# VH-VL binders against q9zst9: the designs that were tried, part 1

Scores and structures below are computed, not measured.

Target 1, 202 residues: q9zst9
Amino acid sequence: ATLTPNHVAKSLAGTSVYTVSNSDNEFVLMSDAEGAKSIGLLCFRQEDAEAFLAQVRSRKKEFRGGAKVVPITLDQVYMLKVEGIAFRFLPDPVQIKNALELRAANRGSFDGVPVFQSDLLVVKKKNKRYCPVYFSKEDLEYELSKVSRSSKGVGVSQHIMVGSFEDVLKKMELSEKSSGWEDLVFIPPGKKHSQHMQEVIA
Positions, changes and structure headers below are counted from each chain's first letter, unless a header gives other numbers; Kabat numbers aren't used for antibody chains.
F, E and O stand for the ipSAE by ESMFold2-Fast, ESMFold2 and OpenDDE, each averaged over both directions (binder to target, target to binder). V2 = 0.75 x the mean of E and O + 0.25 x the DockQ between their complexes.
Where letters were taken out, [cut] stands.

## First folded at step 1 (VH-VL)

Design k4
Fold by OpenDDE, look of step 2:
Structure k4 (fold): chain C 202 residues (1-202), chain A 120 residues (1-120), chain B 107 residues (1-107)
Amino acid sequence: as target 1 above (202 residues)
Amino acid sequence: EVQLVQSGAEVKKPGESLKISCKGSGYSFTSYWLGWVRQMPGKGLDWIGIIYPGDSDTRYSPSFQGQVTMSVDKSITTAYLQWNSLKASDTAMYYCARRGLWFGDLFDYWGQGTLVTVSS
Amino acid sequence: DIQMTQSPSSLSASVGDRVTITCRASQGISSWLAWYQQKPEKAPKSLIYAASSLQSGVPSRFSGSGSGTDFTLTISSLQPEDFATYYCQQYNSYPYTFGQGTKLEIK
C-alpha cells in the first residue's frame, strides 16, 4: 500500500506559505501556461505574495478592494490538492541559489522548490526512523553544526542532499510502506528541529 | 567507510545450486536497502532486485522473479543471492550495491562483483 | 516496465571536449534518474542522483539535467580518466531499469 494522503499531509504540518485571496476568502487563481487550468500561486516568502497581490490589483480592478495576502499551511495546501486544486509554488530565491551551489550545476536555474536533507540528521525514536527535510539550507546547516565536528564548509556540504519538493511529494505518494519515504518530516523554516520533531512524533 | 565485499568467483555446471555473498560494513546494515545487479559478459547492467535487511522485504525484477532468491543474515551483515539450478545463461558478473536514502535513493556504494561462470 | 534509452550507444571524443549523453525514459520519471560510470573490469560508480545532483566526490565537470522523460549527462571538459561506459538508471518505479549504456572512447 502507498502512503495515505493523511500521512503525507502530516509530514507537511507546520510550514506556512502565502497566497492571495479575494474578499470572499477565495484563492486568486491564475491560468497555467497553456491556459487550460486554473492554478493557485503559493509563495514561500510573504514579500513575494505581496508583490503578487500588487500585480493582481493592477490587472484586475475587482481585486483593488478586499484582496489580501493570507498564510496557509502546506498540509492544508496538500489536502486542497487532493481535492483537485492545482498549485504552483514560488520558491525562495535564496534557497534556489543554495540549491544551485550545492549541485555545482552551472544551469542558472532550479526547477521547483528546493528541499534539503542529510543522513546525519536522521533520528530514531520509538523504533521509528525520521528524516528531517528542510526548506532552508541554513536551518539544516545549523542543525548539522550541532552533530558534526566538521566546520562549516566543504565537509558539511558533502552531507547535504538537494531535491525538488514537488518530486519528493510525488515520490511519497507512489512509495510503498517500508520504502523509507514515509520517514520524511518537513521542517518549517525558522523552526527548531527538536521542537518540530517533538510535535510530529507526539 | 562504507564497504561491500563480495565472495569470490564461481565456476559451476548447469543444474548446480549456488549462493554468493555480499558483506556490508561501515554503515547500519539493517537501515539500507541492498540491491543486486547482473552484467552479462560485454553487456549492460540488469537490475535484479533489492532487499531490506531490516525485515527481509524484497523487490524483484519480473525477469528475475522466481529465478533467484535474495536473503540476508543480519548477524554477520551479509546479503546473499542464490540459484537453485544454474543455467548457462546465468553466466555473468553480479554486483551488490547499497541503495542510498531518500534523495540519494540510487546505488551509492558497490561491491567489487562476483563472476559466475556456468558451463558444461 | 520503464524502458531507458541512451544516446548515443558509443562516441569518440578528445581530452578537453565537451561531451553530452542523453537518456530517455518511456514514461515520466520526474527527476528520479541516476548516472553511473563504469570502467573496464570495475564496478559502476555513482555520478549523479536526482537527475542533477552531483554525488559526493565526483568532479564538478560532471553535470546532469532534465526531468520527466529526457535527461542529459554532460562532461564539460573531458579528462583522460573519464573514458568509460556510462549508464542511466530510473528509480521512479519498480523495477528499476538501466539504460543500455554509452561507451565513451578516446578519439
Scores: ipSAE 0.680, ipTM 0.892, lowest interface PAE 1.0, mean pLDDT 92
Fold by ESMFold2, look of step 4:
Structure k4 (fold): chain C 202 residues (1-202), chain A 120 residues (1-120), chain B 107 residues (1-107)
Amino acid sequence: as target 1 above (202 residues)
Amino acid sequence: EVQLVQSGAEVKKPGESLKISCKGSGYSFTSYWLGWVRQMPGKGLDWIGIIYPGDSDTRYSPSFQGQVTMSVDKSITTAYLQWNSLKASDTAMYYCARRGLWFGDLFDYWGQGTLVTVSS
Amino acid sequence: DIQMTQSPSSLSASVGDRVTITCRASQGISSWLAWYQQKPEKAPKSLIYAASSLQSGVPSRFSGSGSGTDFTLTISSLQPEDFATYYCQQYNSYPYTFGQGTKLEIK
């Protein structure tokens, strides 16, 4: 049996992205000619969502009268994805830069939302293994610096791996219960993994 | 530092049993899947399977299912690959390798290999 | 099982050359592909994970690209120590199959 959608959503609890809602605080769903539904753009930075709103107000009448930027949690976004709602993420540019530095990629582009992991941070709780996965490389570096003084500077980056959030989600959806992919917990930007795990893994 | 040290070369006859070992050190042995890979003489790499030392859960390639058995002894941080009855076609180099973390889910550290020769 | 087909099976090149090796999956594997280097009589060494991310300590002349079914390993300026056999491996789903290998020889 593969991991349930609710299990994947739980791993995403606590992380917010920003999108546009109408004046009734409803997330705007747009249907194309085929009936496909879309939330549009989900921004990791609030200011990017505000810039998007300003652009949309110039072109779409349904947004002119009172649309606003609102937060939505990634667990809520995931459940909408399960329901077939389309969207695109706009990542934090700082994290894109961090991802490119780790990949040393040829053309200097990173496909998707970067997430970061270290094999030095594997948490055992209630006799189960958990792997914290970060949206912020800086937060992961901070946690690694607590482990040892030898983790300072260049040595820290040699223990950090980068992946695509979208690819990780697809892998979790395809993974069996005993594959180890059930061990992932995503850590919101600016939050310590120990605090987050207390709040979401009771 | 992470190390995987395998047992020495084996020369066996068809029909004999064999158990080869892979000892892990320098990391939490029970926190990572450990894989086995076969390389026949002059040929490429064949994925045999992986075992999770924490609970001995196994995943075999279909072509190896029922042909070999993977096991672990957590108390000495050692994994095993074993045959009940060797065939000449089992002659190969056998590697153990640690599976990396989730999105680096590749074999990041390899043992030196154990050459198994099965001949009359 | 997902079949991994490498091309070419062997190639000859000179120090300083730019070399490309391709790997094709029989079905989509997103970016869950690794590249390994194996020198004669040695265990394989990991080079690339997640299709394009360099493993720690791997020289920057190595790069990987691709997603879905088509993947490429590139060595931008071949060095004497790079003559080896290269393997791709998918780790999208069990069994984690390898390509058949590409032997890179000195010209």
Scores: ipSAE 0.138, ipTM 0.677, lowest interface PAE 6.5, mean pLDDT 82

